# VH-VL binders against Rusticyanin (rus), part 5

Target 1, 147 residues: Rusticyanin (rus), of Acidithiobacillus ferridurans (p0c918)
Amino acid sequence: TWKEATLPQVKAMLEKDTGKVSGDTVTYSGKTVHVVAAAVLPGFPFPSFEVHDKKNPTLEIPAGATVDVTFINTNKGFGHSFDITKKGPPYAVMPVIDPIVAGTGFSPVPKDGKFGYTDFTWHPTAGTYYYVCQIPGHAATGMFGKI

## First folded at step 16 (VH-VL; from i85 with heavy chain Y32H)

Design i88
Fold by ESMFold2, fold request of step 17:
Structure i88 (fold): chain C 147 residues (1-147), chain A 117 residues (1-117), chain B 107 residues (1-107)
Amino acid sequence: as target 1 above (147 residues)
Amino acid sequence: QVQLQQWGAGLLKPSETLSLTCAVYGGSFSDHYWSWIRQPPGKGLEWIGDIYHSGSTNYNPSLKSRVTISVDTSKNQFSLKLNSVTAADTAVYYCTRGDYYHYMDVWGQGSLVTVSS
Amino acid sequence: DIQMTQSPTSLSASVGDRVTITCRASQRIYRWLTWYQQKPEKAPKSLIYAASSLESGVPSRFSGSGSGTDFTLTISSLQPEDFATYYCQQYWSYPYTFGQGTRLEIK
């Protein structure tokens, strides 16, 4: 289910990402990692994900890690989703990415000075995955990244 | 397009209360943050605080004990009160409009407030 | 509180020059920074938000960069109307704070 946060609370959540940035990659280590993703922070292009202040970065996560994901919709006026799949790009306007291995579903639109967020836990097996927004047109125009 | 106009008393004695009002024209009052900024003559800028159109406030800790910011949505106005003024409060005071992310994009004309000795 | 330090405090330049003004935050503010221009007896005017996004109606000779603690405002070819005082401001963490200003004068 979706919770609400003030802008200061969103900023505090963004700082809890445990990854290390190198170029366009965010690398995680350890048995438990925390990924914090936002949908379109100020100054970033629409539509995009941001992790650790990087647009649509590649996420490198240890095989067998417990992955705690926080997804925050920071995009006033729009809903978004953060859904993980084995199905890679390119994507159609209506992306067909079933089966979804973990994810959030569609977020509420920001309202009342606040932002919707949710958490989920994921236990990946070795391999390549993608994180994708299922709002029509978003993945087709680049709202996705690699894991 | 959007315009902010501000008014209030320009001369005060020490210990009096500074009171300024800012009116919003040509745009929506809702879904915005409304802020007060001050600038001593010839000096830099200091953020005083803000208020969301629904009434939630945030104040600079340096002024928090003396500051009140209020909204009147029926008049598209917001106001500043600063209690117990001293000469150190002499400045040009500005009202501003902030977006959903607190970026301040529109400024009022400024009001010089002088606190005598 | 996050301290914002601008450099230089003042500079002199000629029309047509490329000028660079820097702003340093005492801690990470990511991209949550605005640049303002202020002329005498006038309110500040917003030039750039989110460190590098140009405000509408601002000439393309203005640009901003930075995404951590070190930020720059660049004017690629100085015009007569650009002689003013410039301020940076962080809006990452309350209380929001401004740099001390950089006065840009005609040489």
Scores: ipSAE 0.694, ipTM 0.875, lowest interface PAE 1.4, mean pLDDT 91
Fold by ESMFold2, look of step 16:
Structure i88 (fold): chain C 147 residues (1-147), chain A 117 residues (1-117), chain B 107 residues (1-107)
Amino acid sequence: as target 1 above (147 residues)
Amino acid sequence: QVQLQQWGAGLLKPSETLSLTCAVYGGSFSDHYWSWIRQPPGKGLEWIGDIYHSGSTNYNPSLKSRVTISVDTSKNQFSLKLNSVTAADTAVYYCTRGDYYHYMDVWGQGSLVTVSS
Amino acid sequence: DIQMTQSPTSLSASVGDRVTITCRASQRIYRWLTWYQQKPEKAPKSLIYAASSLESGVPSRFSGSGSGTDFTLTISSLQPEDFATYYCQQYWSYPYTFGQGTRLEIK
């Protein structure tokens, strides 16, 4: 289910990400981590995800951690999704992402000065994962990242 | 081409109320933030506050007790009132357009407001 | 309130020079920073938003860089029309605040 936030509330949520940035990687530690992802923050290219003010960063998360994810659609005019899969990076325009191991589904479009957001919890096992947007064309043009 | 045109009285006595209006032409009033900013002569810029087209406001805490920003959606206009002015309120006042993320990209021509001694 | 500090406050340069102006925020503002140009008797004009994105119609000799707390406006080769006062502004947190300005003058 999707909730609404004002821009100040979105900014407060963005600061709750528990990762640490090094280059194009955001590294998490501890038994519980909080990942805050946005779709296309100001100054970033369409389409992209941002975590900790980085475009499509690699996320390094401890295996076995509890991962609390907040996804915020900050892209006026478009819907997006934040979905986690083991299927790797060359994606077709109509992506075949099966199975989705965790995710949000499609967000509402920003409206009335507000932004849609949602949360989910994920318990990863060891391995490589990807986060992708399932809107047709978005993953094919680079809206994804590695975990 | 979005254009902002502003007007209002330019000479005030202490304790009077400053009142300025800004009209929006050639673009959408919706989905934007509308702001007032002032600049004392020869000095820097101070953000006064903004209003979303639906009427929701945010004010600089330093001025909040004296400031009111209002919108008239039927005329695509927004206004500034600043109560109980003193000489310290002498400045050029600008209206501005902000986008959905509050970046201010269009500015009015400016209105000099002088508060006599 | 987030304080924005510009350096230098005044700068003298010649046509063709490369100029840098810095802006420092008192706390993290990520990339939520605008650079403005203001000529005498004129309203400010937006040059750069989101720290590094050029506004439409701004010459490519202008560039912005930085994130976090330290930001730079660069003019790669000064032109006569570039002599003006430059302001940075954060739009991360209310109240939005401006730097004190940098006056760029003809040497």
Scores: ipSAE 0.687, ipTM 0.867, lowest interface PAE 1.4, mean pLDDT 90
Fold by OpenDDE, fold request of step 17:
Structure i88 (fold): chain C 147 residues (1-147), chain A 117 residues (1-117), chain B 107 residues (1-107)
Amino acid sequence: as target 1 above (147 residues)
Amino acid sequence: QVQLQQWGAGLLKPSETLSLTCAVYGGSFSDHYWSWIRQPPGKGLEWIGDIYHSGSTNYNPSLKSRVTISVDTSKNQFSLKLNSVTAADTAVYYCTRGDYYHYMDVWGQGSLVTVSS
Amino acid sequence: DIQMTQSPTSLSASVGDRVTITCRASQRIYRWLTWYQQKPEKAPKSLIYAASSLESGVPSRFSGSGSGTDFTLTISSLQPEDFATYYCQQYWSYPYTFGQGTRLEIK
């Protein structure tokens, strides 16, 4: 289920990410972690994800952790998704990514001065995952990251 | 294409109330926020406050007790009132449009307000 | 409040020069920074938003960079019409605040 937020609320949510940035990697620690991802924040290229103010960073998350994910679509006029999969790149323009192990599905398009956001919880096992946008063409043009 | 046109009294006595209005042409209030900025002669810029089309406002704490910003969506206008003016309030006042992300992309022509006894 | 400090306060340059103006925020503002140009008796004109995005219609000789607390406005080759006062402004958190300005004068 998607909710609406004002820009100040979005900014506040962005600050709740519990990761630590080093280079192009965001490292999370502890039993419970909070990942806050945005779609195309101002100043970032289209299309892309931003986590802890990094574009499509690699996320290092402890296996077995409880991962609370907040995804915010901050891209006016466009929909996006934040979906987790074990299927790595390359991705087709019309992606058929199966299975999706967790995720948001397609967001509504931001309107009326508001932005859309949603939350989900994920419990990763050991291994490599990817977060991707399933909107056609987005993953193919780089809107994905490694977990 | 979007233009802001402002008007209001330019000469005030101390303790009077400043009143300015800004009209939006070529656009609507939706998907934007609307703000007031001022600039004393020869000085820098100061943010006064803003308003959303819903009527939600934010004010600079330095002026909050004296400032009121309002919107009239039926006229595509928004206004500024500043009570109990002093010489320190002498400035050029600008209305401006913030885009979806609060980037101030359109400015009015400015209104000089002089407070003098 | 977030304090914005520009450097330098003023500078003189010649047509064709490469000019850089810096802006420092008292706390992290990520990329929520705008650069404005203001000419005498005119309203400010937006040049760069989101720290590095060029406003429509602004010449490509203008560019912005930086994130976090340190930002830079660069004019690659100064033109006669570029002599003006420049301001940075953060729009990360209320109240929004401006730098004190940088006056760019002809040498």
Scores: ipSAE 0.862, ipTM 0.942, lowest interface PAE 0.6, mean pLDDT 96
Fold by OpenDDE, fold request of step 17:
Structure i88 (fold): chain C 147 residues (1-147), chain A 117 residues (1-117), chain B 107 residues (1-107)
Amino acid sequence: as target 1 above (147 residues)
Amino acid sequence: QVQLQQWGAGLLKPSETLSLTCAVYGGSFSDHYWSWIRQPPGKGLEWIGDIYHSGSTNYNPSLKSRVTISVDTSKNQFSLKLNSVTAADTAVYYCTRGDYYHYMDVWGQGSLVTVSS
Amino acid sequence: DIQMTQSPTSLSASVGDRVTITCRASQRIYRWLTWYQQKPEKAPKSLIYAASSLESGVPSRFSGSGSGTDFTLTISSLQPEDFATYYCQQYWSYPYTFGQGTRLEIK
């Protein structure tokens, strides 16, 4: 379920990401990895994901790993989701993405002065995946990334 | 609209203690971080420290040994004390409000403090 | 401490010009950066927070971009009232620190 967080808590959560950044790729290693993704608004009106300080980066995760995902919504007044699928782009404004193999589902609108966050665990098999926001228009305008 | 009003002595001699107070009007005191910033004449900005509603403080290490920031929640006020001042402490001092994003969105009018022999 | 380095220290421009000011952090600060505008004998005014979020009441000609260590403040079309000194500030870790400032003068 979704929880509330303060900025200091958000900062602490961001530091828990176990990936290593190189260019536009975040590489994870080991049997257990922790992905921390945030929904941000780098340029109105188009939101995006950030992992570390990278916009919609490609995530390289070992097959069979236990992936703990922390998703943080930093957009005041807006909802987002972080959902994983094998369906790649392009995405429609009203996305029909099936199946979703793991994810947060839709977030509530964060309260003023607070951030929203949630966690889930995922066990990927070998292959290519995508993380997307299922809020209408978000994935269509670029709020997605490759795994 | 939230406003900050600050006051305190502006002229000090070396070794004296700087004392400034900032009052908050038109907004909640509990949901923000309250900071002090200073700016020497013709120079840039320096963060001095902040205080939370709980009374928890953070200080710039460069000033930590001499700085005390306090809060009076009953009056919606917070204060700055800087001990053992020297000419290097001559500056305009600002109180500020940090939003929950911790950026300083409201500033006081500033107080010039001059330290001279 | 995190050092914030602005570039340039000063620049001259004309009304209508596109102006860019950069700020570099000595370490990663994600997007926890604010841009301030300061006019003579006045307190600084916040323009952009969280690197790219426009403060309420700030004209849309102001924009911020960047994440990590490199940040940019852009004024798309300079207006007479925009001539001032600009500062970046990180609030990722204590102590919070400012750039040295960029003085924007009329050409």
Scores: ipSAE 0.488, ipTM 0.863, lowest interface PAE 1.8, mean pLDDT 93
Fold by ESMFold2, last read:
Structure i88 (fold): chain C 147 residues (1-147), chain A 117 residues (1-117), chain B 107 residues (1-107)
Amino acid sequence: as target 1 above (147 residues)
Amino acid sequence: QVQLQQWGAGLLKPSETLSLTCAVYGGSFSDHYWSWIRQPPGKGLEWIGDIYHSGSTNYNPSLKSRVTISVDTSKNQFSLKLNSVTAADTAVYYCTRGDYYHYMDVWGQGSLVTVSS
Amino acid sequence: DIQMTQSPTSLSASVGDRVTITCRASQRIYRWLTWYQQKPEKAPKSLIYAASSLESGVPSRFSGSGSGTDFTLTISSLQPEDFATYYCQQYWSYPYTFGQGTRLEIK
């Protein structure tokens, strides 16, 4: 379920991402991987995901790794989701991405100086996946990335 | 069109308590962070601390033992108290509005506080 | 505490010049940096937030760049009204800290 964090706690969580940035790609290695994703950090365009301070990056994750994902909704005024699917772009306004292989569902809207976040664990098999926001119109407008 | 207006005593003797108030006009007091910044004449800026409208505070560790920031939500005001002042506390003091991410986007007019030597 | 170091501390330039002011953080602050302009006897005014996002009503000749520890404020064509002192400020980690300022004098 969704938990709440202060801004300093959000910043601490953002630093736990274990990836390495090269261009538009965040590359992970090892048997356990920590992915920390945010929705629309300050200075990033609406709507977008940020991983390791990069907009909608491609995530390169070893097949068979244990992937611990933290998703934080940092977008005041909006809810978002972080849901993983094999269904690639382009997406309709209501994205048809079933089956969802792992994800968060819809976040609460930030309130009282705090931000909603949640964690999940995912065990990918080899292949291409996408992370997608299911809020109507967001994926159609580019709120997704490749894994 | 948010405006901040400040007031308080401008001349203090050593060991007195600095006390400033900032009133918020033309916008919501809730859902924001409220900060105090100071600037010695001809010098740079120092962040003193902030307070969320509901009362949670953060202080610069260099001043934490002497500083209190408070809110009065019924009046849309927040205040600064700095105990045991010395000449080193002479500065222009500014109140500011911070957004949800602590970016300070609106500033008060400033209040010069002089502490005699 | 994160120390913010600006360079140069003082700069003299002519109308029409392209000027750059740099700011260096003592540790990574990602993009959590604001640039301020302060004219004599006035409160600071926000120019740029999140390192590169232009504040509403700020002329497009102002721009910010950088992430991590090294940041730049650029004025592409200096105007007479740009005489001021410029400050960077990190808002990544408490206590929030400012650079020492860069005084820009227009010839």
Scores: ipSAE 0.691, ipTM 0.871, lowest interface PAE 1.4, mean pLDDT 91

Design i88
Fold by OpenDDE, look of step 16:
Structure i88 (fold): chain C 147 residues (1-147), chain A 117 residues (1-117), chain B 107 residues (1-107)
Amino acid sequence: as target 1 above (147 residues)
Amino acid sequence: QVQLQQWGAGLLKPSETLSLTCAVYGGSFSDHYWSWIRQPPGKGLEWIGDIYHSGSTNYNPSLKSRVTISVDTSKNQFSLKLNSVTAADTAVYYCTRGDYYHYMDVWGQGSLVTVSS
Amino acid sequence: DIQMTQSPTSLSASVGDRVTITCRASQRIYRWLTWYQQKPEKAPKSLIYAASSLESGVPSRFSGSGSGTDFTLTISSLQPEDFATYYCQQYWSYPYTFGQGTRLEIK
């Protein structure tokens, strides 16, 4: 379920990420981890994900961990998704990604004066995954990252 | 187009209270943060404080003990009071509107307030 | 308080030049940074918010980049109307704070 948030609430949510940054990688440890990812538009027209101020970073998450994901859409007037899959790049403009093992689905366009966010829980097994936005053209232009 | 119009006394003596009001035209207070900024002559900008349309306020700690920001939603106005002024409070004061990103996207014309004996 | 340090404090440039102004935060502010332009005896004007989003009506020659602690404002090709003082401001944590300003003058 998508919810609305104020900027102060968004700030508070951003601080809940439990990862540690090293280069272009965010490393998580422990049995329970909290990933906070935001959809941002740093250079129109191509949006990207941001975790710990890193653009589309690689996320290292322990296998078997409980992963609480908070996804925040900070884009004014645009929808996004944060979906996890084993399918790697390249992605088509109209992505056909199967299967999606966890994710948010498509976000609504936030109302004026508000941000949109949602939460979900994921239990990864060992392996390589990717987080992607399934909005047409987004993943194809680079809105994805590796897990 | 939203416009801010501000007014208030421009000349004060030390220990008096600065009082400025800002009126919003072409919009509403809803979902905005309303701020006061000041700029001493020839110097940079200083954030004084803000108020949400609900009345929730935030003040710069450097001025907190002397500052009061209030809102009158019925008039689409918000005000600044600064007690016990000194020469250091001489500045151009601006009222501003913050979008939901909190950046100041609309500014008043500014009010020069001079504190002099 | 979060300190915002701009560089340079002043610079001279010519029409057509590429100009870059930097702003550094004393601590992490994510992307909650705004760039303002101020001309003499005028109120500041917002140019870029959220570090890289152009305000409505701002020419595309202006761009912002950065996230975390280091930010840049770039003017790709300076125009006569761009000579002014520029300020960065963080709005991550109260009290909100400004850089000391960068005065862009005609060479």
Scores: ipSAE 0.685, ipTM 0.883, lowest interface PAE 1.0, mean pLDDT 94
Fold by ESMFold2, last read:
Structure i88 (fold): chain C 147 residues (1-147), chain A 117 residues (1-117), chain B 107 residues (1-107)
Amino acid sequence: as target 1 above (147 residues)
Amino acid sequence: QVQLQQWGAGLLKPSETLSLTCAVYGGSFSDHYWSWIRQPPGKGLEWIGDIYHSGSTNYNPSLKSRVTISVDTSKNQFSLKLNSVTAADTAVYYCTRGDYYHYMDVWGQGSLVTVSS
Amino acid sequence: DIQMTQSPTSLSASVGDRVTITCRASQRIYRWLTWYQQKPEKAPKSLIYAASSLESGVPSRFSGSGSGTDFTLTISSLQPEDFATYYCQQYWSYPYTFGQGTRLEIK
């Protein structure tokens, strides 16, 4: 279910990401990791994901880790989703990415000075995954990244 | 485009209350933060606080015991009150428009408020 | 409170010069930084938001860069109308704070 946060609370959540940045990759280590993803932070292009202040980074996560994901929709005026699939790019305007192995579904649009966010836990097996926004047109124009 | 017009008394005695009003023209009052900033003569800028159009406020801790920011959505106006002024409160006061992310992109013309000795 | 420190405090340059002004935050502010221009007796004017995004109507000779704690405002070819005082301002954490200013004078 979706919760609401003030801007200061969003900023605090963004700092909880446990990854380390190298180039366009965010690398995680340990048995438990926390991934914090936002949709279109100020100064980033529409549409995009940001993890650890990087646009659509590749995420390197240990196989078998417990992955706690927080997704925050910071994009005033739009809904977004953060959904994980094995189906890679390219994507159509209405992406067909079933089965979705973990994810959020569509967020509410920011309202009342606040932002919607949700959490989920995921236990990946080894392999390549993608995180994708299912809003029509967003994945087709680049709103996705690799795991 | 959006314009901010501000007014209020410019000369105060110590212990009086500073009161300024800012009116918003040519744009939406909704979904914005409205802020007050001050600049003592020849010095830098200090953020006083902001208010969301629905009435939620945030204040600089250095001033919060003396400051009140209010909105009047029916008039597209917001106001600043600063109680118990001293000479240290002499400054040019600006109202500003902030977006949903608190970036301040539009500024009022400024109001010089002088607190006499 | 996050202190914002600008360098230099004052700068003289000629028309056509490339000018850089730096701003350092006492804590990480990522890219939540605005640059302002203020001319005498005028309100500040926003030039750049989110560290590097150019505000509408601002000449393309202005640019911003940086993230984290170190930021730069660049004027690629200085014009006579650019003499002013420049301020950086963080909007990452309350209370929002400004740098002390950099006065740019045209030789």
Scores: ipSAE 0.665, ipTM 0.866, lowest interface PAE 1.5, mean pLDDT 91
Fold by OpenDDE, last read:
Structure i88 (fold): chain C 147 residues (1-147), chain A 117 residues (1-117), chain B 107 residues (1-107)
Amino acid sequence: as target 1 above (147 residues)
Amino acid sequence: QVQLQQWGAGLLKPSETLSLTCAVYGGSFSDHYWSWIRQPPGKGLEWIGDIYHSGSTNYNPSLKSRVTISVDTSKNQFSLKLNSVTAADTAVYYCTRGDYYHYMDVWGQGSLVTVSS
Amino acid sequence: DIQMTQSPTSLSASVGDRVTITCRASQRIYRWLTWYQQKPEKAPKSLIYAASSLESGVPSRFSGSGSGTDFTLTISSLQPEDFATYYCQQYWSYPYTFGQGTRLEIK
């Protein structure tokens, strides 16, 4: 379920990401990894995901690992989702993304001065996956990444 | 529209205590952080400290020993006191409002405080 | 404390020019950066918050970019009213700190 957070809480959550940055890739290790992703607006009107200050980075997860995801919506006036799928790009403006194997679903629009966030756990099987925002137009304009 | 109005003594002698007050009009005092910023003549900006409406404070370590920020929620006001002033404390002092993002979106008109013998 | 370093300290430009100001943080601040504009004998005015979010009422010719340690403020086409001093400020950790400022003057 979606929850509200203050700025100090968001700062604390951001620091819980266990990945290490190299170029445009965030690499995780261990049996349990913690991914902290934020929906941000680096340039209007095109939102994106941000992990460790990287825009839509490739997330390298160890085989067989359990993935705990914290997703934070930092955009005022906009909803977002963080959903995992085997369907790769390209994505339409009105996306038909199937199947969704894990994810947050649609976030409510954040209130002024507050952030929306939620958590979920994913147990990946073998294969290539992508994380995407299912809000119309977002994935089509680049709000997605490889995981 | 939210407005901040500030007042206090503008001329002090060394060792005296600076005292400024900021009043909030046209908006809620709750759900905001209230800050004091100063700017010496011809120089940059320095963060002094802030206070939440609950009374929780944060101070710049460079001034912590001399600074006190307080709040009066019944009057929608918050104040700054700076003890043992010297010429180095001569500056324009601003009160500001920040939302939960802590960026300062509303500023007072500023108060020039001059410390001179 | 987190040090904020702006570049350049001052620059001269003409109306219509594209202007870029940079700000570097001594450590990661994610996107918790604000850009302010200050005109003589006036209080600073917020332009951009969260590194790239435009404050209400600010012209679209202003934009901010960056995340982590390196940030930029861009004015796509300089207008006469844009000549002022600009400051960046981090609000990632206390004490909050400002850049030294960039004075934008008319050429």
Scores: ipSAE 0.523, ipTM 0.869, lowest interface PAE 1.7, mean pLDDT 93
Fold by OpenDDE, look of step 18:
Structure i88 (fold): chain C 147 residues (1-147), chain A 117 residues (1-117), chain B 107 residues (1-107)
Amino acid sequence: as target 1 above (147 residues)
Amino acid sequence: QVQLQQWGAGLLKPSETLSLTCAVYGGSFSDHYWSWIRQPPGKGLEWIGDIYHSGSTNYNPSLKSRVTISVDTSKNQFSLKLNSVTAADTAVYYCTRGDYYHYMDVWGQGSLVTVSS
Amino acid sequence: DIQMTQSPTSLSASVGDRVTITCRASQRIYRWLTWYQQKPEKAPKSLIYAASSLESGVPSRFSGSGSGTDFTLTISSLQPEDFATYYCQQYWSYPYTFGQGTRLEIK
């Protein structure tokens, strides 16, 4: 499920995010939305997610939408995951997050000039969710966001 | 620390081919991209192109028809060839290393190439 | 191509002054911007990458900010060795492009 991409390809994928940024919130609209999340882009603190060039932003997604998620591991030498759960913070260093309602699982560690990415589709119901990295210590140190 | 050293002919006549080589010392060729930049006297900087260790290249469209960048991984070197030079190609040419994210962090000493009839 | 426009083209300042140089991209480049310093007869030296990340060994008086299209290089207290030409460069999209440069000279 994980694929490799060059940096130009990663940049092209980042452009596919359909959200609109306002403050620390990315708002999505329509029946089908595309969320592109990266971890960790240059210029952002480790560890963190970046969505539409925002660090761990709140994502506002319509209930019942078809959410196509692209997660890109751009962090050389480190693995990450992008997993969605109803469990909010705080998170332990060794997170036991159950259930994960959608997500990528653990990414390979980027190497050889390639980055890793994967896609999944999610159909959220009404409510509050969180996207988190399940790598030990990452969520505990702030690598998560609210949906 | 990583160092780049350049060499090549500095004086050319119009229509000749510019040829420069850059050697990488103190570091690996992998996980980087390698670029050529030029700067006409008293002017700004222009990106020429880059190459990955795999041999994949990207060129500035303004020069693409005349430019060839190549790599010799066995020597930790990469080269620039620019065909059909004119006076407009007179510049200091720099080789540079891009990091994993294409941030150009190491530069060669530069090579002045003068095109004159 | 993405056009990078620096302002000002040149400026005069004194030691100790706070100096600000701006760079505007013709389109969104996120944070894929580098600031360089170049002294006469020398190769450019990278100062800041990813718009705000200070290169190793660069004095803390240098800082970068911005995202999207507008970027700023700031020297909090100008030192004698800081008089040089500064360039911004985007590495978001090929071909990579530079600003026209800002010449910082002694007043």
Scores: ipSAE 0.812, ipTM 0.930, lowest interface PAE 0.8, mean pLDDT 96

